# VH-VL binders against q9nrl2r1430to1533: the designs that were tried, part 40

Target 1, 104 residues: q9nrl2r1430to1533
Amino acid sequence: GGVHELSAFEQLVVELVRHDDSWPFLKLVSKIQVPDYYDIIKKPIALNIIREKVNKCEYKLASEFIDDIELMFSNCFEYNPRNTSEAKAGTRLQAFFHIQAQKL

## First folded at step 1 (VH-VL)

Design x3 (framework fv_erenumab)
Fold by ESMFold2-Fast, scan of step 1:
Parts: structure tokens; C-alpha cells; sequence
Structure x3 (fold): chain C 104 residues (1-104), chain A 127 residues (1-127), chain B 110 residues (1-110)
């Protein structure tokens, strides 16, 4: 019952997760499905990992949180051609993130 | 063993409805996009519809838009195709197929390659 | 009618090489990854090539794919009688928001 207060970081992650364009970013690729994925991507990250770090109070500065979100988008654009649904979703979600990050 | 098994096909009159099912086993169904593809007797492959892993995104071939609905129940590892207002030209073997979305050795994702196929279920629309 | 164009048939002798072509446009092959499928008589299709030139586990290296511009080709070397089948190219079409297949090519090994 009642209103639940969320941290600023948790509120933003929840808004990203609920966004229609979050699907490429919800979780890391499975090693079983894509065994060579982690040989290629130097710093893999996804919204579930970022949310876990928020819940464990691992971000001490807003810049650390923003850096992890930007790394997630950077990985997407590095590996996915511009014409893919993943890259298009990433472009729209990153724009949404930049607007919401003004709250931080 | 990774397997897809279709069911629900049959003989129906024009204007009627059928619902096809596709039972998945041997893999994490909720992690994959799923397709329906059909093949009319003696003809080539025709793509019908796709649904994302979580059911939030769906796309249809123009020939079936407004008549067919793709859906999934991840708790039951089952894919569905609801076919309304059936026409003679819908007569075909209907296959379900798993989307092979993954990163290759260069880090690129493939969008729409179908690596696991069911054996198909036959739909005949005749008067 | 097919959005992607394939020859209706090709033939070659056992042990030879054959190439099957598939032509499209910028909205499909030109901007998206291509897959190739083999369909033996009376069976479901089987994935041979994905991401233009990758082989799934269990597909022998006799099968190869390549893409140039708005066209793609399937190469088969060391032809065997068991390779007699229909072959289909397939890709996403960005203008249709749909998967499109070629019309299929019947391979006869004589």
C-alpha cells in the first residue's frame, strides 16, 4: 500500500525498461546461444546489470550511472549496422534517456 | 533435442477460422522470436508473421494483415496463429520456425534467420 | 510472386560446383542479412547459411554464401545426389516490414 519512493537512478532505469525500444537492452546475450559473444565485446552491459548495480548502491556519482548507460548504447551502435532494428531502437531509446537524464 | 511441433490444421470452408499451435521443447522458448511460414501445394515459401521473444512486437505479411493474429504463451512454451476469414489461397502447409537472432564473430546481430523448423501442419480451405 | 528473384532450376554433375543466385533491392538484400534454406522433397526447410556467409553447426563447408550489393549467391561444391532439393534465399524487407523469400531454385544432380 501507499506510494513507493524510488531512487532517481532506479526511477530512470524503470522508465528505460518500460520503454517500447528497450527490448535489445533488457539482458545480456546467453553464452550458450552465442558462445563467441564475450570474446568480442570488451565491456558487455545491459539494463538488468545496471538495475542490479543501482539496487546494490554501487553508483556513488550520477556520472558513473550515466557512463554505464552510455556504454550500453555505445556497444549497440558499435556492433549493430545502422539499418537494423536494434540500432534504430537504440537511437530512439538513447534520445529518450538524454531527456530523462536531465532529472539527475 | 530442440524441437517444434505444429498442430491444429485441417479442412475448412471459406470464411471460417482455425487456430494453429506450435509446441516448443529443448530450448528456452521465451528467449527467441518465432515465425510462421507457409507453402502452398507445389509452390515456394511464403512468410506469414513474426512475434518477438516477449510478444511485444508483431509483423505480418500484407496478404494476411487484419485476418491472422500471431500470439505466444511463454509459460506453456507455445506459439499460436489465429486464422480468421480463411480463403482458398490460404491453403498451404504451415510451419513454425525459431528466429536465429544472435551476435556473430564480428559482433553483428542477425535479424530474421530461421534455424529450427517444425514439420508443418496442413490447412486446406475448400468448399 | 516473389520479391527476390532466383533462377527456377540449376543442374550439375556429381563432384562439380554449382552457384545459385538471388537478386533483390536496397530495401531487402542491399541493407539486411541474407539466409539460405534447403528443402528436400517432402521435408521441412533447413537453414544452410545465415548472416550472408555463416554456416550453422552441422552444415558442411561445401556450402557457402556471399553477398554483393543487392545480390547474394549460394555456392555448393563437391555435389552429391543428396543435394537434390529446392533452395531458397530469404531476408528482411525494410519497406514492407516483412520477411521475403526468393521463388526457389530446384537443383538437379545428374
Amino acid sequence: as target 1 above (104 residues)
Amino acid sequence: QVQLVESGGGVVQPGRSLRLSCAASGFTFSSYGMHWVRQAPGKGLEWVAVISYDGSNKYYADSVKGRFTISRDNSKNTLFLQMNSLRAEDTAVYYCARDRTYYDSKGYTSYYGMDVWGQGTTVTVSS
Amino acid sequence: QSVLTQPPSVSAAPGQKVTISCSGSSSNIGNNYVSWYQQLPGTAPKLLIYDNNKRPSGIPDRFSGSKSGTSTTLGITGLQTGDEADYYCGTWDSSLSAVVFGGGTKLTVL
Scores: ipSAE 0.000, ipTM 0.550, lowest interface PAE 15.3, mean pLDDT 83

Design x4 (framework fv_nezutatug)
Fold by ESMFold2-Fast, scan of step 1:
Structure x4 (fold): chain C 104 residues (1-104), chain A 124 residues (1-124), chain B 107 residues (1-107)
Amino acid sequence: as target 1 above (104 residues)
Amino acid sequence: QVQLQESGPGLVKPSQTLSLTCTVSGYSISSGYYWHWIRQHPGKGLEWIGSIYHSGSTDYNPSLKSLVTISADTSKNQFSLKLSSVTAADTAVYYCARVTYEIGGKYYTYFDYWGQGTTVTVSS
Amino acid sequence: DIQMTQSPSSVSASVGDRVTITCKASQGISSYVAWYQQKPGKAPEPLIYAASSLQSGVPSRFSGSGSGTDFTLTISSLQPEDFATYYCQQYSSYPLTFGQGTKLEIK
């Protein structure tokens, strides 16, 4: 209906979600499908959680938002071997994130 | 005030690895900003080398990617550059710098604080 | 890579002159341009970001304009402390790239 602007954080999260390589990051990893994930990863996070935090205005500083996005990628690379489709998607999406952050 | 200071050897032999460290004071590198290395060849312009986020996440200039490694030591509030297999073309002044991501509720990516620069000569 | 080309490479001017420096990107970069001033033996200092926004503490005689591919830095009334080399930088995409620099010299 009305014209309004998305926050910078919301715009960036929307671009990440729409990226072809976002599939490993859209939701928390399933404990049923990947039972050892939560034994290795102590601070799980995903784009749906980050988006919810943005919508609730929980990020007081840009550094807090960037920390959560970087934590998401760090978790990906810690759990997934370098040759996996998840790690490759994470590498490309992380580069895209860094480029989009540079454009703001 | 944020201050950055480069340190490392002023003379490096060809084929060796150049190692430089940037010490940050007045601000924690783990506060979520990206930290960069930039160099300036004698009498010429600026070349971006790469960046690091305190978690260890890095981005490198593709022209240098196979030769460059950037790392961070949050306990010492430092980040470092290693450039392998140096040649005379790597002779330059090397700067470390911070990028700001937010001013007045908006995001702008540019180098808001720079170190003084350290001169590196690659020669036998 | 996005190439940034500055014009002129050097300019001679007198105190009180209006000076313009241009920067052209090889592809569209919206307003994602910063300008820096560098004095001999010193690190660059930011002047302008987002093509037209003045960095805090920078005198109002400095201004930036442009969007897309063509950008301009203007000094409306040149002062003695303004003689330096000026660089533009794009932050639209990696790798980050700079113009070749414009040296502003005393006439």
Scores: ipSAE 0.005, ipTM 0.618, lowest interface PAE 13.2, mean pLDDT 86

Design x5 (framework fv_ficlatuzumab)
Fold by ESMFold2-Fast, scan of step 1:
Structure x5 (fold): chain C 104 residues (1-104), chain A 124 residues (1-124), chain B 107 residues (1-107)
Amino acid sequence: as target 1 above (104 residues)
Amino acid sequence: QVQLVQPGAEVKKPGTSVKLSCKASGYTFTSYYMHWVRQAPGQGLEWIGEINPSGGSTNYNQKFQGRATLTVDKSTSTAYMELSSLRSEDTAVYYCARGVTYESKGYTVYFDYWGQGTLLTVSS
Amino acid sequence: DIVMTQSPDSLAMSLGERVTLNCKASQSVSSYVSWYQQKPGQSPKLLIYGASNRATGVPDRFSGSGSATDFTLTISSVQAEDVADYHCQQYYSYPYTFGQGTKLEIK
């Protein structure tokens, strides 16, 4: 993992968190509020977890970072029907991510 | 069963706009994204964009952003693609295709049914 | 954008031969690749999705394999009705992109 790559990951996570459509992704889904989530989603993740991994230098390659972001979107679309506000936010934020990820 | 019906051909002059239709039947129209893909004569396939018929939300290939507009009429189960500022290089067969979400994902789809295509010819 | 490159551009085969068509992604697309068959004057038809899953009604002589950047479509015993262009597509990320196609002919 290079120092330059780690800085790029941090910048991208900050841009994702800042985006209007980040609200479903900021923190892990609450088991109290959504009791069946963890029965369906086997590898939960959120932007706060990804940011922690960046800060702990756990991503050695850009592909590993990208895979975790994609997993986050994949979980959203697997749990949430396509016509929900969560799925729509996820679709828009993922498109934004793909544009920004070109810098990696 | 599942059918996507498109007009066979359209002829337009450069600088004009065209609005192509795709009438769906045999399934719940709002349950699947509708995608638009074109193919220039003798060339490969090029993705234009997608629309969610339930809410009308769209995603476009950046190459077509600002020129292509995708809409739906839920009452007739019809999807539309409007393409503006037509040039001769827009001459192609335009397909609508139904997107099936892979692993219940909204962004990862494969196309299980395709319309027969509309041949758009742009010439003066 | 992810570039999908197919090889060869065209193939001429004898009936009953095994045919291998290749598709290479410029970046990893995991298993998010589909293959479509397009006969002259017809729309594309789904053959394979998720790199290796046969679509409903597709004969078992068609199989797909591969992951990450390298994908293969195999026809175990080519038949006359298999004359077509074959297109690979990635749907790992926007915009979805297709290869240029491989043309399969008999004889």
Scores: ipSAE 0.000, ipTM 0.582, lowest interface PAE 14.4, mean pLDDT 86

Design x7 (framework fv_pamlectabart)
Fold by ESMFold2-Fast, scan of step 1:
Structure x7 (fold): chain C 104 residues (1-104), chain A 123 residues (1-123), chain B 107 residues (1-107)
Amino acid sequence: as target 1 above (104 residues)
Amino acid sequence: EVQLVESGGGLVQPGGSLRLSCAASGFTFSDYYISWVRQAPGKGLVWVGEISSSGSTINYAPSLKDKFTISRDNAKNTLYLQMNSLRAEDTAVYYCARGSPLEYLYEGYFDYWGQGTLVTVSS
Amino acid sequence: EIVMTQSPATLSVSPGERATLSCKASQSVSSYVAWYQQKPGQAPRALIYSASTRATGIPARFSGSGSGTEFTLTISSLQSEDFAVYYCQQYDSYPLTFGAGTKLELK
């Protein structure tokens, strides 16, 4: 188990980070630049946080990993209007994720 | 079954105000973006604006921004459209329309529509 | 704003014939196009989304195609209940915009 499962999660996170549409998701939204973000989004998350959790073996099940990735996309669509470059990037990256997640 | 029922339309004089409601049932209202779309008699469909699932994000057609206000009450499963400074060109059937059923895939097509409520702006 | 242009404005056809309706966007909308059917006195009904995906419960005789700026709705073997106005809509960018509609009428 664990080694194989961790390698799969790490590989998938690396693929997401390398994707052209990952730019809105690489790190947490700045409270200084976007102060209202944290009033609207109650469970903030980003790819750097998810990657850290993978490296620390905090995901015991694939479902927990998938839940965090889906939360990241859900936050994007709640905060960002649909026509924004952020929301469009999120839609494309989420579709890519769903294809890749079939490996898990 | 999914239902959207608009109400609050009627005859109003130029310069007047109206508040439309859209009552939702048969689905989890708080999971969906909902739009207002209007249609003048014998004319085509015109998007008015939309509101996100939580109500935190609202988008309007630029020509209608500052005239109309969209809001929602998720506890009451109801969407609202506040219309101020009405003119004859605002005469239309006003529809509420539900956004994509796939919240995470976030598509801007409308899968279910209400029957509409007629607003007539005339002296 | 993106302008959606539908043609023809009116199409006269007989039952059993094939109807082809055109929708052109003033700039690329990728595949973010939906089609709606509206009968007199009724609300619009979703037919197609994502350019080619049929909405739930829509008969197989309705099909959509296209990407970028050119889109088509095809109705094979037209039935009497299909006489209506058809609207295309883009949802690539705000504001969301509809075409002016194509009226499908009996010859």
Scores: ipSAE 0.000, ipTM 0.580, lowest interface PAE 14.4, mean pLDDT 86

Design x8 (framework fv_iluzanebart)
Fold by ESMFold2-Fast, scan of step 1:
Structure x8 (fold): chain C 104 residues (1-104), chain A 123 residues (1-123), chain B 107 residues (1-107)
Amino acid sequence: as target 1 above (104 residues)
Amino acid sequence: EVQLVQSGAEVKKPGESLKISCKGSGYSFTDYWIGWVRQMPGKGLEWMGIIYPGDSDTRYSPSFQGQVTISADKSISTAYLQWSSLKASDTAMYFCARHSPEELYWSGYFDYWGQGTLVTVSS
Amino acid sequence: EIVMTQSPATLSVSPGERATLSCRASQSVSSYLAWFQQKPGQAPRLLIYDASTRATGIPARFSGSGSGTEFTLTISSLQPEDFAVYYCQQYDSYPYTFGQGTKVDIK
């Protein structure tokens, strides 16, 4: 808990946002653009929501932060078939996250 | 009646700055990404970048990263494309286009296009 | 980046004839492929998205097919207003890329 954990979470989120493969994960999927998304995905999340939660001190443990990031990837793989650009980007970004998360 | 209306033609000299605009109407401006596309005289289409007006989040093509700035003012439903220092090679037609409402917001096609802004850079 | 290659560069066709345009991607883009029509002095107009879905208001003579790396746009009975340049675009991944265009000329 505390400042050190929040600084580490913020730095990691910034690194994820700047990664070339972050494009599917930056914002929540639009209900107007993809109406069926919210019928399939019951716990939607994206990097902008996770960053807001970090800034509002809503994560009490590193495990809660990691769980939200993993939920984001899980949603990607559940909605998008494996050969889509979204699933491919998710696979690469998740691997990058696992390397960086060793610091947490 | 979705419309994207772009600013008028510009004639500039190398080294000058320029900012051109694209005003959206007939839809919720902050709910759609806006892209910019360059077409050099007699050539094809090149994607430059895309912006989400709701929070000004931008993505650039690697070829245009650092060459231009894309911005938006959601209070007047307007997106911008800006150069700090124009080159003769920037002479082109510039189109703005709205990201598709029927696709995932990050992987959509451009469904509505502005009429284009012709930029001529010569001494 | 994904390179999109269109062929032929120019296609000369008479009104009423079939035109077939090809677009190849350097790697799979699944079905994330759109076709646009551009007439001189005009903005591009969306014809087809998701490789085969016609955009609103586009006549049935326009059809798209293909998936992965090979795509085709077919105009079954060319009308005078169809003489234009046609572009394919992939939106599978950033950066979005366009083909160089196929010009459909009157014979």
Scores: ipSAE 0.000, ipTM 0.565, lowest interface PAE 13.2, mean pLDDT 86

## First folded at step 3 (VH-VL)

Design e5 (framework fv_erenumab)
Fold by ESMFold2-Fast, scan of step 3:
Structure e5 (fold): chain C 104 residues (1-104), chain A 123 residues (1-123), chain B 110 residues (1-110)
Amino acid sequence: as target 1 above (104 residues)
Amino acid sequence: QVQLVESGGGVVQPGRSLRLSCAASGFTFSSYGMHWVRQAPGKGLEWVAVISYEGSNKYYADSVKGRFTISRDNSKNTLFLQMNSLRAEDTAVYYCARDYRSLGWYSYGMDVWGQGTTVTVSS
Amino acid sequence: QSVLTQPPSVSAAPGQKVTISCSGSSSNIGNNYVSWYQQLPGTAPKLLIYDNNKRPSGIPDRFSGSKSGTSTTLGITGLQTGDEADYYCGTWDSSLSAYVFGGGTKLTVL
């Protein structure tokens, strides 16, 4: 794990955050606004947590970073029906991520 | 039961085209990335192409870029490989295979394989 | 020509142990999950190991995988005649934007 690897992860997280479809993923889902979320989703995660892990050098391999991003999308598709704006945003953002991820 | 069944192989002359199909059953086809992998007689496995579960992302081996097109019809649970400008070196058994991570990145690895369909390019 | 290097063959007697190596680089094995595939004569490949060291349901524990740096190994203990097959490592190569297989190792059980 080197500076190049941290820079690549940070750059990708920044691009995900800036994407128009990032809005469901920026922060952990509010328990107040969505009370049943944490009863259904066993391993919650969001871009702010992933970014913090990148900054603390917690990812040793690209596969570990990719796993956390994929968990975020998996949680979205598990909780939200396919016809929701959240699931549609998730599908588009995941497609964008997959294009970038093959460079890691 | 989870199954993939390839069809469309045959003997074809160089420069011609062939379309392979892969019929999926027993799982939610629209949730998985799909691969084509080939194996020439007596040779090892060679990856050909992949398509994402939603169909928007496609990647190809350099040896087939510009000649082969991967596509899918999620409403029919079917994967396709359109092979144009066929060459003798395209002679192989062609397998379709499912990427093992549902709704995930499309190149983790392949857990379900079809039995293969044989393509022979000869005069 | 393969991006991942495996020995072409290995041989052992029934009941023995073998280890098959696979060497790559930082853009493939060093950074991505590795899978191992078994291909019995005349059949399609079968997934033996995924995520470096995990077994799919139905794969016996005498098959194991490990990854260190840019190399990975498949271990097979208690060899049986039914293990005669070609074995392939495989992973995504980030520099090629392609999935790559090793050249394959033919296991003969004498």
Scores: ipSAE 0.069, ipTM 0.772, lowest interface PAE 5.6, mean pLDDT 90
Fold by OpenDDE, second read of step 4:
Structure e5 (fold): chain C 104 residues (1-104), chain A 123 residues (1-123), chain B 110 residues (1-110)
Amino acid sequence: as target 1 above (104 residues)
Amino acid sequence: QVQLVESGGGVVQPGRSLRLSCAASGFTFSSYGMHWVRQAPGKGLEWVAVISYEGSNKYYADSVKGRFTISRDNSKNTLFLQMNSLRAEDTAVYYCARDYRSLGWYSYGMDVWGQGTTVTVSS
Amino acid sequence: QSVLTQPPSVSAAPGQKVTISCSGSSSNIGNNYVSWYQQLPGTAPKLLIYDNNKRPSGIPDRFSGSKSGTSTTLGITGLQTGDEADYYCGTWDSSLSAYVFGGGTKLTVL
């Protein structure tokens, strides 16, 4: 029960979640809402999953953390045409991430 | 030539069952999601169901859930609609239609349509 | 009654421009690509516009689509008698987990 500061990964996830464009990425895509999502996306991931991995200290390297975040965006762009709200949000969020990732 | 041909329509009494078929040709059937859409006499289009290209995912309009089953046989380039517990309001021309995304996207629409098969449910 | 709302009918003289509106919500038109379908009398529907504003092969540039917010519009310029038909907008609704059509608009060429 001691006070501790958030790790760089924790802080970045918090910032991503709080971002206005995080809504497509907060949790896994619903199979019910998106009929063919899991036919196409074979490695689904979302910020809640990444957060959990961070909390469990599953990331040993920054590159591993970055890879999961990039996978999340990759999935978005693979499934969503670029003109969709999801893809546009993803583009902005990814740009934000790339700036923040410089601190890692 | 890309083509869809529906069959199996007819006149049935309420409570009965009917099975529609849609034969696809001129394209790689197994690469596309497929839809059923119906149109009651003098009415607008009503989406009925969709099935993914491999058949692993199926979704239905609330009006047909529990009664209709969409399926496909990719080896035979055929789409099916099993209709059980038919009601008068199921009376319509039934169209099969190809999702216009080839290997899977959000289901935004249909680019190829059959000419339809008529289903009439009446006592 | 339909999830997407269209005017029941529109009319114009040959050569004129007409627009058909289609309004929905964030869960359908707001976040998803919209398609437009043309249904000539006694025929099956035909894809007219996809991905909001793209024309399939064979569709003349007299037909156009646009989307803004939770609404979309079909434009037809240089109206021809052969354009007399029913027009439907359609898209996926994420909240309903269903594809949805508008109620349809009957276009009459005067």
Scores: ipSAE 0.005, ipTM 0.658, lowest interface PAE 11.1, mean pLDDT 91

Design e5a (framework fv_erenumab)
Fold by ESMFold2-Fast, scan of step 3:
Structure e5a (fold): chain C 104 residues (1-104), chain A 124 residues (1-124), chain B 110 residues (1-110)
Amino acid sequence: as target 1 above (104 residues)
Amino acid sequence: QVQLVESGGGVVQPGRSLRLSCAASGFTFSSYGMHWVRQAPGKGLEWVAVISYEGSNKYYADSVKGRFTISRDNSKNTLFLQMNSLRAEDTAVYYCARDRGYSYGLYYYGMDVWGQGTTVTVSS
Amino acid sequence: QSVLTQPPSVSAAPGQKVTISCSGSSSNIGNNYVSWYQQLPGTAPKLLIYDNNKRPSGIPDRFSGSKSGTSTTLGITGLQTGDEADYYCGTWDSSLSAYVFGGGTKLTVL
């Protein structure tokens, strides 16, 4: 639950959500706005889904949490050409994540 | 004429530093991730480091982490490897190589263009 | 120890077929694209196969690659004396955040 019970995973997700470069990752890519996304990306994920999994205590190991965050970045780099604002935001946020994940 | 040319190799004593350069020509250098790969005399290929196309992401082999720094200057089409605290086991031919695929973040797809290599010998 | 395992050597006569194996795990070969590299004596490595089974321009059809699960193989048919070289598999390892090469296989043409 509450603030005093905030897990290390939830604290890290909150830091990611508040980062300036989180905007491509806050929620699942819209199939209406990006129709071909789900033809290319077979394991979609976003910060809101990861946060829900944390809140439901679905991560038993730090490695499971880290795998979902890395999947999110991997999907970004697979779908978005590297010169896009999405890919550049993903690159910076992933670097931030790697620094923060060392605290886990 | 796509080409990579390494320079800066030489003979150095243990504990000293050396900086390698790799000059790229014939392609849009700023669009590609770049690798350093080394090969000790009579041994196999050992991956050293990679840098993303913009220079934002870098990964290193555990054997060099904390001692080597990869960097690039896209305005000069040049890749660098700063090698500090050199050890005898760092003795090798050092190749720079271009990553074939998209490589700005987590994944790299392998090297399609290689330089000729520059020799680094660390000896007392 | 190499993360990717190759036999240290293989030999065959001209005109024969050889297969060089490379074994890894789910974090490398199992989930990522594999490349094969040829290194002739005294030269820099050359990309021979990419994306598991594709050839760069200039690489003859007698070279082929395949991937199954966590293993990959390089096939060479119509073996020529000029094929005598060291062959390396390579791929990204997601768990290490590192590119890994196999230990290399020395092909000797008898």
Scores: ipSAE 0.000, ipTM 0.558, lowest interface PAE 17.1, mean pLDDT 86

Design e5b (framework fv_erenumab)
Fold by ESMFold2-Fast, scan of step 3:
Structure e5b (fold): chain C 104 residues (1-104), chain A 123 residues (1-123), chain B 110 residues (1-110)
Amino acid sequence: as target 1 above (104 residues)
Amino acid sequence: QVQLVESGGGVVQPGRSLRLSCAASGFTFSSYGMHWVRQAPGKGLEWVAVISYEGSNKYYADSVKGRFTISRDNSKNTLFLQMNSLRAEDTAVYYCARGYRLSSWYPYGMDVWGQGTTVTVSS
Amino acid sequence: QSVLTQPPSVSAAPGQKVTISCSGSSSNIGNNYVSWYQQLPGTAPKLLIYDNNKRPSGIPDRFSGSKSGTSTTLGITGLQTGDEADYYCGTWDSSLSAYVFGGGTKLTVL
């Protein structure tokens, strides 16, 4: 059902937020601190925005929720070179997400 | 050109093992999730397994869980299916297929398919 | 029995239009993107439609997909003899943690 699906999305996003590797993803990247980010990344997103969308029942399909999470990781790997702490955190968090998303 | 080529099929006795390979070319193999799908003679398509692009996440159909193992070697652009404890009902053409979404494990669908390799389990 | 239900066969004449249905549940079609596949006799399947209604490069616009609730349909207009094939719907089933296909529909062009 829709209620079960939204409960599962909330549970998953909470687990992502609590993960040690969530720090690059908690909020949108600061334009002041990283001025070229928005020149490279056309569709910025972060866990706080995804959580808001879950709370407002904006995801009608599990695939829409998964798309937003995958967009978040895609943005990370597009902007950050593979040897950075951000990209390494993203790689570990994405692997964790893939395991947890099996339950969706 | 983007291609997938399966190999390793053959005739095998019940209870034995067989390993299938799928050689990928023409695309960045390490960026895509990969699937195995089978089709028994005169029957429809049956999904078998998927593996994420980095290789850490795997899902299986209930009919093969515990007997089959999907794996990949990104350095060799090759996908594998290790099939143990084979049964007559595993007789099928086995296709490898590429998940269509770049850098995602999620099985949205399969856009590139190999020609298939035939596995016959008979005594 | 397949978790996704398709009619076993459909037939139409050249130049006509045909619709193939696929019915599922909340855990599959109702919750996830749907794809449609064409399998010509003796060949591997070919992706016709992805993300419910999008066509891969090289698929003509006479093929269309639509989704409503827990059902999806494949539409084929301007039917050609070369369209004679088996057609499968497919999607992820969240309750099974598995990709599922419909039972297939054999299209005969008379």
Scores: ipSAE 0.007, ipTM 0.631, lowest interface PAE 10.9, mean pLDDT 87

Design e5c (framework fv_erenumab)
Fold by ESMFold2-Fast, scan of step 3:
Formats: sequence, C-alpha cells, structure tokens
Structure e5c (fold): chain C 104 residues (1-104), chain A 123 residues (1-123), chain B 110 residues (1-110)
Amino acid sequence: as target 1 above (104 residues)
Amino acid sequence: QVQLVESGGGVVQPGRSLRLSCAASGFTFSSYGMHWVRQAPGKGLEWVAVISYEGSNKYYADSVKGRFTISRDNSKNTLFLQMNSLRAEDTAVYYCAKDLRYYSGSFYGMDVWGQGTTVTVSS
Amino acid sequence: QSVLTQPPSVSAAPGQKVTISCSGSSSNIGNNYVSWYQQLPGTAPKLLIYDNNKRPSGIPDRFSGSKSGTSTTLGITGLQTGDEADYYCGTWDSSLSAYVFGGGTKLTVL
C-alpha cells in the first residue's frame, strides 16, 4: 500500500472513465431530472466524486477505494432494472473493474 | 446460503503430515481472500495463514512458516492447508474463514466461518 | 504476549452495559480496520463488528464498535444472558504481515 497504491487508484479510475460503458457513472444522477433516485439510493456516488477523493488522498486503504467503486455499481443495479442499458453497461464495466483491481 | 465446511482433521503422531480442506458454497469463492485460524483447547484464537483471491499472495504466522502451505482451487471452490512436521502445539480446532473484501489485495477480517475440524497431534 | 491487549474478563448484570477494550500499536489498530468477534461456548466465532464500527446484517444495534488512535472498544448495551461468550478484537498488522487477534475477554452476565 502507501504512495504507490494511490497512483494505482488514479490509473484505475482513468481506465474506468475511458471505458465505453462508463457513461452512466461519470457524474451524479440529476436530482431535477430523476427526482425519485435520491428517495431510493441513500449513498449516491459517481466516478467524478471517486476521482476527486483519489486526488485528495482520501483513500488510505485499497478496500475503501474498492468499496466506493462497488457502491457505485450496487446503486446502479438497485435503481435500474437488470435489462436496462444502464444495468448492462454496469455489468460490463464491473467485470472490467474486477480484472483491473487484481493489481490492487 | 453462504457456507464453509472443513474436513481432513484427525489424530496424527508428531512429525507426520495432514491436509485440511475447506469447501465453499453460496458465494463467488474466486473473488475473496481466505484464512485459516486455529484454537488450541481452552485457548484463544490464533491466526494461521491467508491466501489472496487469485492465489498469488500468501502470508503465514511465524509459528507455522516453513511447515504449513496454504493453497486454493478456484475451479472447485476449495481451500487447502497442507500441514507438515506437525508438533504437539499444533493441536487445535482449525477454522477456515472468508475475508471481508472482494477483489482486494489486502486483508480486513473474516465474516463467514466454518464449524472447524479438530487436529490432535499426540504420541 | 498477544500483540493486541484485552482484559481477560468483564462482568455486569442483565440489562446493564459493558465496554471491552483492545489496545495495539500504529502497525495494527492505528493504521488498519478493526473487527470484533463473538464466540459462544462450543461454537465457531461470529463477526460482530467490522471496519471499526459497522455491523453485519443480523447483528443488533446493542453491539457497537469504536476506534481512537491505537485502541478500540466493543460496547454492549442491554446485556442478556445469551451474550455470555468470549470476545476477540482482530486486525491486520502491517509490520508482521499477519492478521492478529487479541487474547480474548470472557463476558459473564451475573
């Protein structure tokens, strides 16, 4: 862990952001456009928030970083029915993340 | 549901070997680190070893280093502990346990435990 | 000696509250998440608290955890006879590259 671990988090977030299936996860769901989202999802998160936390060195353990990424996917599957484009994108991006996270 | 079942315990003489198995079901075994923990009669919990989810990283307690080998077969959802050069002080109930985090290179604690298998080393 | 230090025993009456302490160092409690485990007589350990203060599903809110510096405590309120057990703190030790448990605390409900 330590300093090298923080660099690995930044590399992984960049890879996730650049993935074709990242579009549902780039920023927080709009409260104005999807008002019921925040009634259902108690801990909203997105890749821009996770990246900011990495840049501010807020992740001290790999588990904290992984937990936030998994929370993001969990929120996606909780809100979106499994056959939606959002849920399908989430399934593929989560599989990609699991492969990349083997380096952590 | 999520379950771990140990097997392979028994009575063995000092200097002999024994292999323990732990069969996992109800979760994605290949995604989690796995621990072995033991408890001697009337004593506290003593951590023995851990293996990462992919099997590449292994750590051992100093008391067993060089004698015990942890391994896993992700295709069969099975964890192993090969115990060589057994000593009287290895007498204990041996538990397998699942680590808290998935796809993590670090270890955080144990949320699922088996019921244990008893190893008695005596002459 | 155990790397993590717990009192060997603690006792209180039904309905009261107790705290069980666990002291370590920067290489373990100070820099890593702490878990607490309950072991009823003749049974396998059960996770009570993880990540310093979180409860797994099915663990009542009478059980709580906290961490400050290199020490952690398990709090139990509304004591019941069924809480009689051995309690262990545990965490990763970065210097040893090993998971370490406290020596255990026997809780007696009088």
Scores: ipSAE 0.000, ipTM 0.577, lowest interface PAE 16.6, mean pLDDT 87

